Miniprotein binders against q5jf28. Designs and how they scored, part 7

Target 1, 318 residues: q5jf28
Amino acid sequence: MERERLIKTVEAILRGAGYRVARLDLKGSCFDLVASRLFLLLFIKATVNIDTITEEQAEDLKRLAKFFKASPLIVGLRSKSGELEEGVVYERFGIYALRPETLYDALLNNELPAVFAERGGLYVRINGELLRELREKHGYSVNELAQLLGVSRKSLLNYERGEQAVSLDVAIQLEEIFDEALAEPIDILRAKVEADLNVKPETPLEREVFERLKKLGLGLVKVKKAPFNAISTEDDIRLLTGIDERKTRSTIKRAEMVAEVGRIVNSGGVFILEKTKAEVVSEVPLIPKESLEEVKDADELIELIDKLKKEIKEKLFS

## First folded at step 19 (miniprotein)

Design t2
Fold by OpenDDE base, last read:
Structure t2 (fold): chain B 318 residues (1-318), chain A 103 residues (1-103)
Amino acid sequence: as target 1 above (318 residues)
Amino acid sequence: SPEELEKKIEELERKAEELAEEIFKLLEEAYRLKGDPELIEKVAKLIYRAMFLLFRVEYLAQELREKGDPELLKKAEELLREAEKLIEEARKRLEEIKKRLEK
């Protein structure tokens, strides 16, 4: 399957599930789709082979997910070992990876995957308390049930404590013995990830802009693999911040993407350039860095952004 | 023969895909039904079990392609038949729920 078909499939699944979706056409981005529904926010990297994601992309994807309180997902078809299985949760760099079918199930059928792949095996988390209750109800000792399952006594006790995942084979056997579903679903829509939010700016211009934005009271989260260079934040203020030396065709395209992403993540957008005339692209202001000297705080920066949006809207309709 | 084995693997994969599509339809239908929540939950449990079996069928099919072990084929076919039974049971229960809602 081609990457484009994969992205379109994932987009269709998300939209079919009632998500608002923004799609990025940015090569090398840490995400290709962002989607929101109610309190759920998803950042999705779509890749035919899940082993093609870079560590930098994964770290930025986790960083965005942590910052926005979103779930990061990798949606793919294959790995180095072959095709991904449907309903199986894989992991790359601490990010869940799954097939489009698994996402379809989770989103459209409210069917969360319970099977995960680890170390070349398939596993399920089980309700350990329920397992114990069922074992006792059926009159099995720990030794008898462990022997029946072909597992150690220690393994069975770890299952009953919820401390150890069960192999899919053992899970199936348990469900056969007790005629009850024991598998716990993996909440791929609410994945908690760790990320470092304290990444340094890479360029001299980014350093200068970051220092100025910090003087305005803004916190900054550097992102490398996105249509923006940072997220600027103060309390309820969130700005997807692009930083470029000059206006290019790439700047325009990234500003358009920032506008689309911003609508999904309830965030404004701004591009700060070393040299430009103030203009607006898709409701995203492009401002010279010198404009940051004209404002005293983050609120005045937002007022400047809103004023620029209004003035251009008035010029387009006059 | 290796060619006969590959055909059997392809047939397992095709059947697993067909059953996965059916599971999704049944699950979607179950969640749309304004039936007895307990009955719907029982159907959902059956569908969930069938799904776990399918994942194992797919895993076994991949292992079979890599290892060429005929015992994996038998196991995959067995699990597939078990999944088919669970799906058929789920379908019957859904039809019973529908007939009760139409009365």
Scores: ipSAE 0.531, ipTM 0.840, lowest interface PAE 1.2, mean pLDDT 91
Fold by ESMFold2, look of step 20:
Formats: sequence, C-alpha cells, structure tokens
Structure t2 (fold): chain B 318 residues (1-318), chain A 103 residues (1-103)
Amino acid sequence: as target 1 above (318 residues)
Amino acid sequence: SPEELEKKIEELERKAEELAEEIFKLLEEAYRLKGDPELIEKVAKLIYRAMFLLFRVEYLAQELREKGDPELLKKAEELLREAEKLIEEARKRLEEIKKRLEK
C-alpha cells in the first residue's frame, strides 16, 4: 500500500544519506522511523495525508524530539487541500511536514527548502539586515522600495527587522531588483520544538511502576504513542521503559522495537510487567515489577538488567 | 464506462506495485556494489526519480476514482511509462557496472 511504500522510501533516503535507521511497525505510533548520523537525530512520522496526525501523536513526537535533542519531521504526500508541493515546508502542530522529494533534496543533494506554506499562500524568510543594506546601497527609501514591491511601509520595516516573512512573489521581485540571495533556508534537520514533558500515567500499574522508579532516583518522561511507555533517566542512564500487565505478542513486538530504537538513540530498554518470570527478548529484559524492590538505585537497576541478560544467555546456550 | 475505468485503475495500481518492488530491489543492489561511486550514484538517482513518479501515479489513481477525468488517466499512464523507462535504464546501467567489476 501507499503508506508502506512511503515509509520504505523515506527509509531508503535516510540509509542512502548514511543514516543508521530503526523502523517501527506500530499502528498509531507517534513516529515510524528514527535515524542518526554523526550529530543529527531525526524522529519521523510518515503519513500519506498529513492531516490525519492526531494532537496526541504530535505532542509525543515533540516530547521525544525535545528529550533526545532531535529534529521531528512529518513526511507525507497530501493534505486536506490536495497534493503537497515539492520544496515547500508545511507545519502541523508545530512540526515541519514535507514530501519525500523535499527530504531527498535536503539529505542527498544538500538543498534545504526555503519556501513554507501559510494561510494565504507561500512565503520565504529573508535576511532582513542584508535587505536593509541593499536597499540603502541602491538608494531606495523605505517608502520607495515598499511602493516598488507593492507592500506597505510597515511590512517592509518588518522584513528588515526579521519580524515578517515575505510572500514568494515578493521574494522573487527582491531577487530581480538586487540580484542577491536573500532567502534563508529552513533547517529541517535541526528544528527546535516546544513540548510539555509532564504527562500523567495512563493506568494504575503505570503509576505504581513510575513511583517505584522515582524512588530509585530515575526521572521519567511519559509518552502515550510509542512502543515504550516512558523514558527513565538519571545522569548518563537512559532506559526506554515499557509497562504491561503480562507478556503478550504485542509485548514481544514492542520489546523488539525498543531494542532497535535504543541502538539509534544510544539507550537501553526494559519492560516491567505485573505478572512474569524474568526473561530477555532481543536484549531487552522483561522483569516483574517486584524486581524493582530488590535494587537500591538506578545503577543497581542497570546492574540487574546486565546480569539478567548475561545469565539468561548462558542458560539458553549451555 | 465505470467498469472500464475501474479496470484501468486497477491495472495502473498493479503495475505501480510491481515497479515499486523492482525499484527497492534495484536500489539495494546498487548500494551493495563496490564499483565506481559516481556511476552508482547516477543509477541511484534514476531509481529515486522512479520512486517519486510512482507516488504521483498513486495520487492520480485516487483522483480518478473520485473524479473519473480521462485526462487524469492519460497523465497517470504517461508517468507510469516514464517510471518504467527510468527503471529499465537503471537496470541496464547497473548490469554494465556489474560486468565491469567481473573483469
């Protein structure tokens, strides 16, 4: 189907650009791909129609991006208004959205987009200080240039102060008048987003587990739309943390995804279950919640996790 | 007729799916080869262009079902043929790179 092909295409673009990539197969997740290269980290939601993304998905995507200092991206093909244009950046819930062609150009042709969509049309942000210098060098008053462009004096002053983007038509006119590059590219690879990292537990079990983890000195960042329920952290420790009542097929699949994501974001993984015997799935331990009472702090939890992985591996192969 | 149009749309989608499977295989093959990086990159660019055309074809197929406009069918078939041509060119160039490496 079209969505599956979109995800595979985005994955191919990322791998072709030298990124290490983990792909999720989780319906309703806030991201489908996480990818890293050198100092760049991307969390990507791939969706054919960008208007189907829910607020909960978008907020979680932003939470992950903020926590991991990553750039969130939506890659899609259309909106409610029709097909997305190549080279144009859209926004949904404060997250950049763009076509796979635009991603390809950024990553494989080193051509960042500069045009973005707003209500009323297409716009470009420009170097306002350079605009002022060029205007003065060419002998235009603010009023004279504004009249030439067909904009208000207030708008021109805002352009020069960096307080307002220009329409695409005005950007073209400026390029013709001054024969200089004024457009500022949109850094889709280092986007900054705001997110509220305080999210309440969804279930009594989550609340109980979070309280136990906090007693060990771990901070928690709760997410709702991911293969894990939270990120447990202290200093250099980062632990993608899943929580379930018992081991199910879904639990196993999520643990496998946590392992793959963890390799990309340099984090460990663990699932804490109400009912289980300790075991390991794809290097991700599944432990009963009572095991948290057997450790004194985050360092001992990591030691327990490492010991369990070693012991289970030895039993399986001996 | 509506029946004739739906059959044409289904054939368009079937061919696009077959091409998509070939595209990913060719791209994987291109990146596994240890030939001239510049030649491999040119092959990869042809493959990516075909991938992007197929998304356009699928969009037009959706619009065809909604609007039934014969001009959309003509355009979708044109883009599909262009994608097929790009894939054939990529396949031929990839085979030439493979032959060069065997020598």
Scores: ipSAE 0.757, ipTM 0.912, lowest interface PAE 0.9, mean pLDDT 90
Fold by ESMFold2, last read:
Structure t2 (fold): chain B 318 residues (1-318), chain A 103 residues (1-103)
Amino acid sequence: as target 1 above (318 residues)
Amino acid sequence: SPEELEKKIEELERKAEELAEEIFKLLEEAYRLKGDPELIEKVAKLIYRAMFLLFRVEYLAQELREKGDPELLKKAEELLREAEKLIEEARKRLEEIKKRLEK
């Protein structure tokens, strides 16, 4: 079980670096790990071959990252082209992908990667202003340095203006010429991603529940590949929201995962079921959809959730 | 023969999996100890290096099934032996840390 070992390795790296971590055991999920430390939040999909990530998984991973202002990451070992290189950042669907060694170096050796892969080879972004200053300090014209590097004058101007990355070979030559660090690290811990948050409900029950939650004043961000169906939100309220017909073993397992994820992302959880007795699983209420008619707005929904959690605790421990 | 090659690959994978289980147990033990953080970090680095080598061994095993190149088998066996050496060193250092704490 290479994938399970990879997930355990990533978890160990994160915990060793002082992150609080929740690990998911959900087939087809858009992430396997969520981790936080101080002001950093990471959503991580671990997969042996990074080319097996589906568009739906990637879009949901980006939706979660955008909503929670987190950095999404893919951690993998190979692509269709072979092994991933240590210290190299790859990209799939706009999400950074890298080896566990690269993650280890970033978190435990404080060595962020600087090299990224694109079609045609390996590249580095450099500090263009520093390049210009070093060139002038060493007495090179733009044309002279371009000739030394084997690049066009236009390319060198683009490098100095920060408009173009250099090949890895050129980056090495520059460091040999100037004996200074020009490479800009890739901020894999604070990556910004684009995501389409307008996802339709998948079932009639979801549509009904979403409409009722909207009437309470909650906004909704639908996800397809997570232990919850949506994030319900208003101002400071954030609810990882599950929806099922009735309580099943899967429902209980997902509620447990929602509780763990919620602790990491500082969010509450709730499952809304068509048929159920009100109860609580790991601090996550499971309530019938009719309970949404018993509250006036989002604040009252939170009060209902808190009341149920308190009542069940008193019942269990009294 | 193809049958002999597959048997060698399966043995390689079995040994890697056994070592991986030991790796995670040692890492947990290292982080559970209340010893000198610098010494524990050095032990953890050895364990992580071994862990990363095992991912390389698994990749080489996959390539060996596709290509059958004897150099790939030799390389995979070398990496596995290196991982075993790293874990033995990690175990020795961990025992030294435990001994200091008992005093």
Scores: ipSAE 0.751, ipTM 0.908, lowest interface PAE 1.0, mean pLDDT 90
Fold by ESMFold2, look of step 21:
Structure t2 (fold): chain B 318 residues (1-318), chain A 103 residues (1-103)
Amino acid sequence: as target 1 above (318 residues)
Amino acid sequence: SPEELEKKIEELERKAEELAEEIFKLLEEAYRLKGDPELIEKVAKLIYRAMFLLFRVEYLAQELREKGDPELLKKAEELLREAEKLIEEARKRLEEIKKRLEK
């Protein structure tokens, strides 16, 4: 099991770098690991072939990253084109993808990558202002340096304005000519992504529950590929919110995962079921949907959640 | 023959799995130990190098099933031996650190 080994390797790298980590065991999830260290938060999808991540998984990963102000990452070993190269950053659906070796270097050797893959080869973004200053100091016109590098004058102007990356070969030539480091590292730990947070409910039950939560004053960020269905939020309240028709073994496992994720992202958890008695699994309440009619607002929902958690602690001690 | 090749690939994968299990055990032990941080880091680095080599071995095993090239088998076996050497060195250094702490 190459994938299981990959996940365990990534977990080990993260823990070795001082991250608190939660690992998921959920097929089809948009992430396998969430990790936190101080103000840094990472959501990681680990997959042997990075081209197997689906658009739905990628969009959900970006939704979670945007909501929690986290950096999303794909860690993998190969693409449809072959093995991924160490020290090279790939991109799928706007998410950085890289080998575990590259993650290791970033986290445990404090060496961020600078090379990225794009159509046509490997590229580097450079400090364009420094390039212009070095060119002028060495007495080159734009046209003269462009000719020396074998690029168009337009391209060189774009490099100096920070509007275009250089090929890896050109980056090497520039460092040889000027004897200066021009490459800009890629901050894979603080990547910002764009995401469409407007996702509709997937089922009639989900729609009904979302409407009830909205009436309590909660905003909702729906996700499709996670152990929970949405993030319910108001002010400083954050609830990883699951929805099921009834309690099953799958429901219990997802609640356990929600508890672990919640500890890393400092959020509460709740499952709202069509049919159940109120209970608690791993500090995550499972409540019937009718309980939402018994509270008046988000604060009362939190009070209900806290009450249920307190009651289960008392029973376990007795 | 195809049958003989498959047996060799399966043995390669079996050995890689055994090493992977040992790698995670050693890594956990290294991080749990309260010895000299610099020495622990050097041991961990050996273990991670071995772990990364095993991913390469697994890739070559897949290529070998598709292509059947004897050179790929030889290369995979060489990388596996290198991973074994790194693990053995890591184990020895970890044992030295443990002995210093017991005194």
Scores: ipSAE 0.746, ipTM 0.909, lowest interface PAE 1.0, mean pLDDT 90

Design t2
Fold by ESMFold2, last read:
Parts: sequence; structure tokens; C-alpha cells
Structure t2 (fold): chain B 318 residues (1-318), chain A 103 residues (1-103)
Amino acid sequence: as target 1 above (318 residues)
Amino acid sequence: SPEELEKKIEELERKAEELAEEIFKLLEEAYRLKGDPELIEKVAKLIYRAMFLLFRVEYLAQELREKGDPELLKKAEELLREAEKLIEEARKRLEEIKKRLEK
């Protein structure tokens, strides 16, 4: 069980770096770990082979990262072509992928990676304006430096404009020539990602619940590959929202995971069921969908949730 | 023979799994102690290096099943031995830290 060891290793790295961490045990989830420290929030999918990540998982991971202003990461060991290299950032579906050693260096040694993999080899982005200044200070014309590096004049101009990454070999040559750090680190901890937040409900029940929540003034971000079905939000309200027809063992497990994730992302949780008695699992209420008709807006929904949590605790211990 | 090779690969993987379990226990112990932070960090670094070597051992075991190359077996055994050595050193240093705390 190499995957289990990988997840445990990533969790240990995060906790050793002072992160609060929640770990999920859900097959097919878009993430395995969520972690926070001060202003940093990471959603991490851990996979032995990074090429096994599906487009649906990747898009949901990006949706969560965009919504929570977090950095999504894939941590893995191999690709279809072999082992991932230490200190090299790969990319799948617009998400950075890297080895646990690279994560360790970033978090515990404060050494962000700078090298990334692309078709054709390893590359580095450099400070193009600084390159131009150094070239001029050392008396090189564009053509002279290009000849020294073995690149075209056009490529060198693109480097200076920040329009083209440099091969690793050329980056090494530049550091030798100018004795200056030109490489720009890749901020894997603050990656910005694009995501399409317009995802349709998967079932008639989801559609009905989403419409009721929208009428309460809540915005919704639908996800397919998480322990919850959507994030419900208005102003400072954030609810990791699950939807099921009835309470099952799976529902209980997902509610427990929602509670754990909620602690890390500072969000509440709720499950809305077609049929149930109101109850609470790990501070996450399970309520019938009809309860949504009993409230007028998002604030009243939160009050209902808080009331149910208090009443159920009193009944259990009275 | 293919049977002999598979037995050697399974032994590598078994040893790696056993060492990985010890690695996580030692790391938890290291971060649980309230000793000198510099000494704890040095122990933790040894443990992390061993963790990372074990991932390499497992990769080589996979390649060995596909290729059957004796050079891969020798390399995997060398890396496993290095990981074991790192963990022995980590265990000794952790015990020294525990003894200092008793005083």
C-alpha cells in the first residue's frame, strides 16, 4: 500500500510544517488532504501515478481551490513515463504536480522549486528585465549573448520580455555568466487556477435543493468528487452541503469528513435529505429538505442549524 | 527463475513496509518530545530521508518485476540498506534526546 504511505508522508510533512490538516478516506475524491496555516490553504490530491487523476477530479479540485482561494496540488511519485524528479514541477489539468520531497523542501526547508517539466525537457522561468539589465551591464548585444548561449536572437528577446521559459541548461549557463540568481521560483503554495463554477445538479433532488437554497439567497458551487455536493455561501456564511435521499452508512461517513474539512476551511456543514428525522453527526446537521421551507433566508438557516445542534445535544444528555 | 525473482521482490517490499511503519512511529515520537528543537530537527531529517528512499525502493521493485534486471535488484537492496542505516541513527539520536530530558 504505497498510496497509503504517500498520504501519510504528505500529512506528516504538512503537520511538521505547522499546518492544521484534515485527511479524507473517500474513493474517487478530488482531494485527500486539506491543510491550512495562517494565510495559506492547500487542497492536495495524493496519487502514486499522477496520470491516473481524472478530468472530473481535477476540475473539482480547481473549483474548491478557486472558491476557497487555496492552492491545489497533486503529490505523486510517478507518471506514465517513469519516476517524477525531485525539485521539478509537473502539471496535469492546470494543477501543479510534484514529489513529496519537493513538498518537503518547500514547506520544511523554505526552498520553493523553480524547474518545471514541459514537452522537450526541463525549463525555468527567469526575470527577463533583470536578464536584459545584466546583459547590458556586461556589454553583450542581444545577438552576442544569444550566440554564447546557443539560442536564436528571437528566443533571447522573448526571454527578456518574459514571454518564454529558458531550458534548464541555458538557465545554468546564465547563472554562470552573470553570477546572479535569475530563476523565478514557482509558488506552489499560492497557485492561481482557472475553474468553471457553472456545474449542473446531478440529480432531481439536487436540483430541487439547490433551487430552495438559491431562494434563501445562497450562492452555490457544485462539486462531483467530494464528500459534499456543493458549497452554499452568502456573505460570511459558508456551508459544505451534502445531499442524499436517506441516511446511510455512506451519509454518516461523509458527514464526518465534512466536519473535519469544515474545521480547516472555517466552514459549517449540513446534509439535506429527502427523508429523515433531524439529527446531528459530528456537529453536522442532517435535516429533511422540508426544513428549508421553514426559513426565510441564509441567516435563518444558520439559526435553524444551530438550534438543532443544541436541541439534539440536550436530548441525548437529558 | 521467475519464482526466485518474485520472492526477492516480495522480500524487498515486505522489509520496506516494516521499515515504513517504524519510520512513522519514530517521526511521531520525535515531534512529541519537548527537547532541543535543533536536535529534534536533525532526527526528523534523518527520518524523512529514509521515507523518501523507501519510495525509491518501491519504484525499483516495480521496474524489477517488469525488466528482471539484476542491477535494479542490487540498487534497490542498497537503498533499503541506506534507509535502515538512517533509521538506526535516528533511533539512537532520539534515545539520546530522551535521556537528556530525564535529567
Scores: ipSAE 0.759, ipTM 0.910, lowest interface PAE 1.0, mean pLDDT 90
Fold by OpenDDE base, last read:
Structure t2 (fold): chain B 318 residues (1-318), chain A 103 residues (1-103)
Amino acid sequence: as target 1 above (318 residues)
Amino acid sequence: SPEELEKKIEELERKAEELAEEIFKLLEEAYRLKGDPELIEKVAKLIYRAMFLLFRVEYLAQELREKGDPELLKKAEELLREAEKLIEEARKRLEEIKKRLEK
């Protein structure tokens, strides 16, 4: 119950902030929500306990975020250490994790969090140049201000250079001394993450399909924890690519999810099956792998996909 | 007794779920209204605050189950009552907005 409520709450926050949102009902997915507004794209994993996210899920979430130039987020309520604090940014596997309250403030109040948790403490990044200017304006030497704050001269110099985060307590003291906001906000909506895009296919069928798609000129990004198995790409062409041995109820559900996600990330969808008749599910073609032998390049594959979508649309309205 | 405590926890969890279902209905209704966006935003803010309180109630209920501290029960019941008040205020404000749209 709690997880479902969390996902619905996050969805509501995103919709309330004017995002277009697709929700996934896929257990084990690296994301539960994808949301787009203007130039912002978010992939969100919603989990009650942020420490339940696996490294594999985090890697795929970062991979999707890097590929689509999106921000990955974890939205949760607690960790192994207890309840998450409001206004605090946590991190798991290089992904920002926060409470739904913190997301609400960022999206609806335009209030980005400045406090982050590291190693059981709370820290803030400060504007080091502004700190220096304020220190000099008030006539403090580096030694005098460092002594007043109870920090080392080296620490204060690192703060002024932006090379070291400040403890929350010291940040509060600085803002009190100077009567000025020094905290740098954490742009959780534009997080840059590193990810390996060169993951190998896992199954024999995925290997065969990947080899064929590569022969068509497509680049492939393997994704393990999504309703699709890969992203196929060439220039402006992006296909959320499912790969299954046969049509199942799971294939249909994943195709529906791929259609919804595809609308948000401006990408087509296709499922390539070992054995199937050509059909379309929620505007997503299911094609036999043999159909890849009938096309010469990626453009002909897109034409085939578009033709299949059109033929089914015509049959539904005839 | 431990059995009485578990019944109280189950009641908190049940009430929190009932209130959450109401919150989602109210929120969906608020976003469907063609009223004054500023008034709708104020109502939505109340609804979200109530929802956030329910997450804290559920956390406290779980902590209470694990630790058995009766002060956690008292705090959870207090937050639940606060959430109920926010929901009732939001409902009243939504009804006022609807009545203005019907005129």
Scores: ipSAE 0.766, ipTM 0.914, lowest interface PAE 0.7, mean pLDDT 92
Fold by OpenDDE base, look of step 21:
Order: sequence, then structure tokens, then C-alpha cells
Structure t2 (fold): chain B 318 residues (1-318), chain A 103 residues (1-103)
Amino acid sequence: as target 1 above (318 residues)
Amino acid sequence: SPEELEKKIEELERKAEELAEEIFKLLEEAYRLKGDPELIEKVAKLIYRAMFLLFRVEYLAQELREKGDPELLKKAEELLREAEKLIEEARKRLEEIKKRLEK
């Protein structure tokens, strides 16, 4: 199966669910889709084999997700161990990974998955308090119920405390015994991830630009595996910031992608180049780094960006 | 023969690709229709189900290439036939929706 068909399928699912979607055609990017609906924002890496995601891509994906208060997702079909199962949540580098079917059910059927894969088994988190209440209501001792389930007394007590996930087989048995849903759904649409937002610039030009943007009051989040090099932020100002030495075909493509992503994540875009004339590509200004010396703060930088957008729009329609 | 098996795998992959292109066209058509949202959703569900079957067909085709198990071929062909039926049903239902919108 082509990666392209997987991406198109995921895009269709998202659009069908009423998400606004931007698609990236960038090899090696930490995400292929960004999608927004109401208060939900998703960054999605689509890959046929979920084990092909690199740690660096995963860290950037988590970094973007944390910064934008989004959920990161990997959508795939297989792993090193075989085909992914429908309704099962996998994990790679602290990011949920699932099949397109599982995403479909979550987005279009409003059915969140409850089963997750760990260490080659399938598990469920259960409502431990409800389990205890049901056990007591039915008159089972901890020992009697543990024996009935074929688990240790210690395991059952850990289930009731929510300290231990239950095997899928034991979860099914519990739901059958009590005739009640005990499985806690996994909110893949609101995944909380940890990420280090304090990543250093990699190039001399990035260092120079970062130091200048910091002097303008901007906070910076470095991203390696995206069409931009950083997110620049001050209060409500968010700029997807590209940094290149010179305008290339890659710069143009990345600027186009930054414009599309920016519309989804409600953020501006700018490319700062070592050597360029001021121009605009797909509503994204390309500015020389020296232009950063002409502005005093972040607001003046935004004004410069907006001015450039307006001037070029006027030239294109004149 | 290994050559006959590869030819069958290539045929499965080709058919899956052709059906996938049709699925995307039908899905785009379904979402453009200003019909009853519930009817459109039912049609879309059939289309997505067919697409998901194609993913399994392609996985089985790859597994068949790697393992050479003829049972995988039979299963892939069964899933492909099921996908074709779902697409035909979806197409028929879309045509019925269109005819209702023209009245």
C-alpha cells in the first residue's frame, strides 16, 4: 500500500468528521496532516509502519502538540510485529498510534478505543472504584473474585485502585460477570504529552536569528522536522518561522506549507533569510535577517509582515 | 509456481488500486451532495468500509508475497469481492439520492 493512499484516507476521515485539514507534502516531517475542529487540534503522522517514526520526529511532534495544546497521533497499518488491530491503541515514543478504522470510529462514530497494546498483550484500564463497588454489591470477597478471574489477590486490589491495567480477557470476564461497562476509553483526541520546548538552534544562522528574535521579546520553540524551523511567540502572537540561507525551491514549498498550517493553527508565517530581497510567497513574507534590526519589538515585526503582505497584494492586482 | 503467485499478487494490488481510486471519487461525490445527511452518512460508511477492506487486501497481498501461503490469496480475494459489493451498493445509493435531488 502506498503511503499516499493512507494519507488521503486519513484526510478524508478528518474532513468527513468536519475538521479543517492542511496536508503537508514534506518527506521526513514529524506530521503529514494538521486538523482543527472547534477546540480540537490534531497533528497526525501517517505511516504504513508505525515503527518507521524516528525519535526525533516523535519529539518534534510532541513539541508541536504541547505548544499548540493539540493531540499528536500516529496513524498506520502495521508494526514490526504485524498488522495493527482495529480498536487498539498502540504507542510509540509516548504518542498514540492507531489504524484508520480506529480513527474513523473515534471521529465519525464517536467511539473512543479502550484497548491498548503493551508488551505484546492487550489491556484495558477499568474504573477501579466501580469495580470495587460492583464486587461488594455482588457479595464477592477480593479472594473470591480474584479466584473467579484467575488473577492474584494483589492484582485485583491493584485493579480496584486503578494502579494496574487489566488484560483484555479479564476485562471481558469482569464485564460479563457484572453486566456493566468497566473499560475506560482512551481519549486519543486530547492526548497529553510531555515535551522539551527548550531546544537549541542547530546552525549559526539559526543562532543569530534566535538571538535577534529574543531581543524583540519573542519566545522560541525550535522544531527540526517541520516546514518551519521554529515557532516564535509573544502573548497572542504566533509565527511559524522558517530560516534559510537563501531562497530555494525548498524555501518556496515550505512557505506554502507554512501558510496552510498557519491557517489551521491560527498562526502567521515568516521566513528569515541570510540573503534575500523582501518578497511574499503564498502570503508568507520572506525577509532578510537585516529587517529584524529595523524593528524594535514583536509588534513592529508583525506590522512589517502585514505591510509586506499588503504591498505585494497591491502589486499583483495592479 | 512462484511466477503465477506473483502474477496473482500483482492482480490483487492492481484491483485494490483501481477500487481505491473509485472509492475516493465516490467519497468526494457523497460529500458534495446536498442530500439527506443521514443517507449520505450511511453511504459514506459503506465507502469507508470498502476502503478499510482494501487495506487488509493489500496487507494480505504483501504477506502472501513474503510467506507464499495460498490461504492468504483466497482470503484476499474474498475481501476484495466484499469491497466490490460495498462499492456497488454505495454507488447505487448515491444514484438514488441524486434522483431524489433532481425531483
Scores: ipSAE 0.814, ipTM 0.931, lowest interface PAE 0.6, mean pLDDT 92
Fold by ESMFold2, fold request of step 22:
Structure t2 (fold): chain B 318 residues (1-318), chain A 103 residues (1-103)
Amino acid sequence: as target 1 above (318 residues)
Amino acid sequence: SPEELEKKIEELERKAEELAEEIFKLLEEAYRLKGDPELIEKVAKLIYRAMFLLFRVEYLAQELREKGDPELLKKAEELLREAEKLIEEARKRLEEIKKRLEK
């Protein structure tokens, strides 16, 4: 299983670099791994062919990354056009995609990539101000350097103003001419993404639960491709929130994943069910939806969650 | 024949999967060992290089099924042999580190 090997390799790279890691086993999830170290947080989708990622998965991955102030990453081996190149950053749906070798270099050798792929080839962003200073120091006019590089005068001005990336060939020529490192790295560990955080509930039960949570003062960020249905939030409160009609084996598996993810992202977890008695699975409470009527605000909900976790923990260990 | 090529591809994939299992065992052992961190990192780098070669082997195997180019088979077999060599070197160095710790 090539995909299994890829996920295990990425997990090993992350752990070798000192990251705390949670791995998900959920078909169709927007991420396979979440990892943290100090103030860095990564959500990673691992896929052999990066072109198989769906728009729904990508949008949810970006929603999670934006909410948690994390960097989303796709780690893969191929695209529709062939094998991905080492040290090259690709993009899909606004998310950086790269090979495991490139991730290894960034995390274990502290060598961020600088080359990115676009239609027409490989490109590099350069330090435009330094380029201008080097050109002037060496006595080149804009036109003279442009002719030497085989580019237009307009392109060279855009390079110096930081408004345009250079082709890889031009970047190599510049470093040969000036004997200076001009390439600017791509910070794959702190990528900022845009996402639409307003997604409507998928079911009548979700809509009912969301309305009750809103009455408690909680904001909601709905996701479709994760072990939880939403993130419930107010101030410093963050709850990975699952919703189901009843406790099933799937519910238990999702709660276990929510517990693992929650430890990495420093968030609590809760499942709201239509039919259940209050209980706890892996430190994630499963409560009936009626319990939301028994609390007056988000603080009381947290108190209820904490009480249930303490009560059931004591019961299990006598 | 096409049947002989498919048999060769399946053998290539089987060998790669078997080596990958060994690679992960060695990598876990390397990171568990409480030896000199610099020496452990050097061993780990050999293991990661082998793993990365195996991804290329898998790619060539898939290309072989689609293209049928026997030159791709020769390349894949060469990369697999290089991965095996890296793992043997990693195993030897890891054993040397273990012996130093037991003294």
Scores: ipSAE 0.748, ipTM 0.905, lowest interface PAE 1.0, mean pLDDT 90

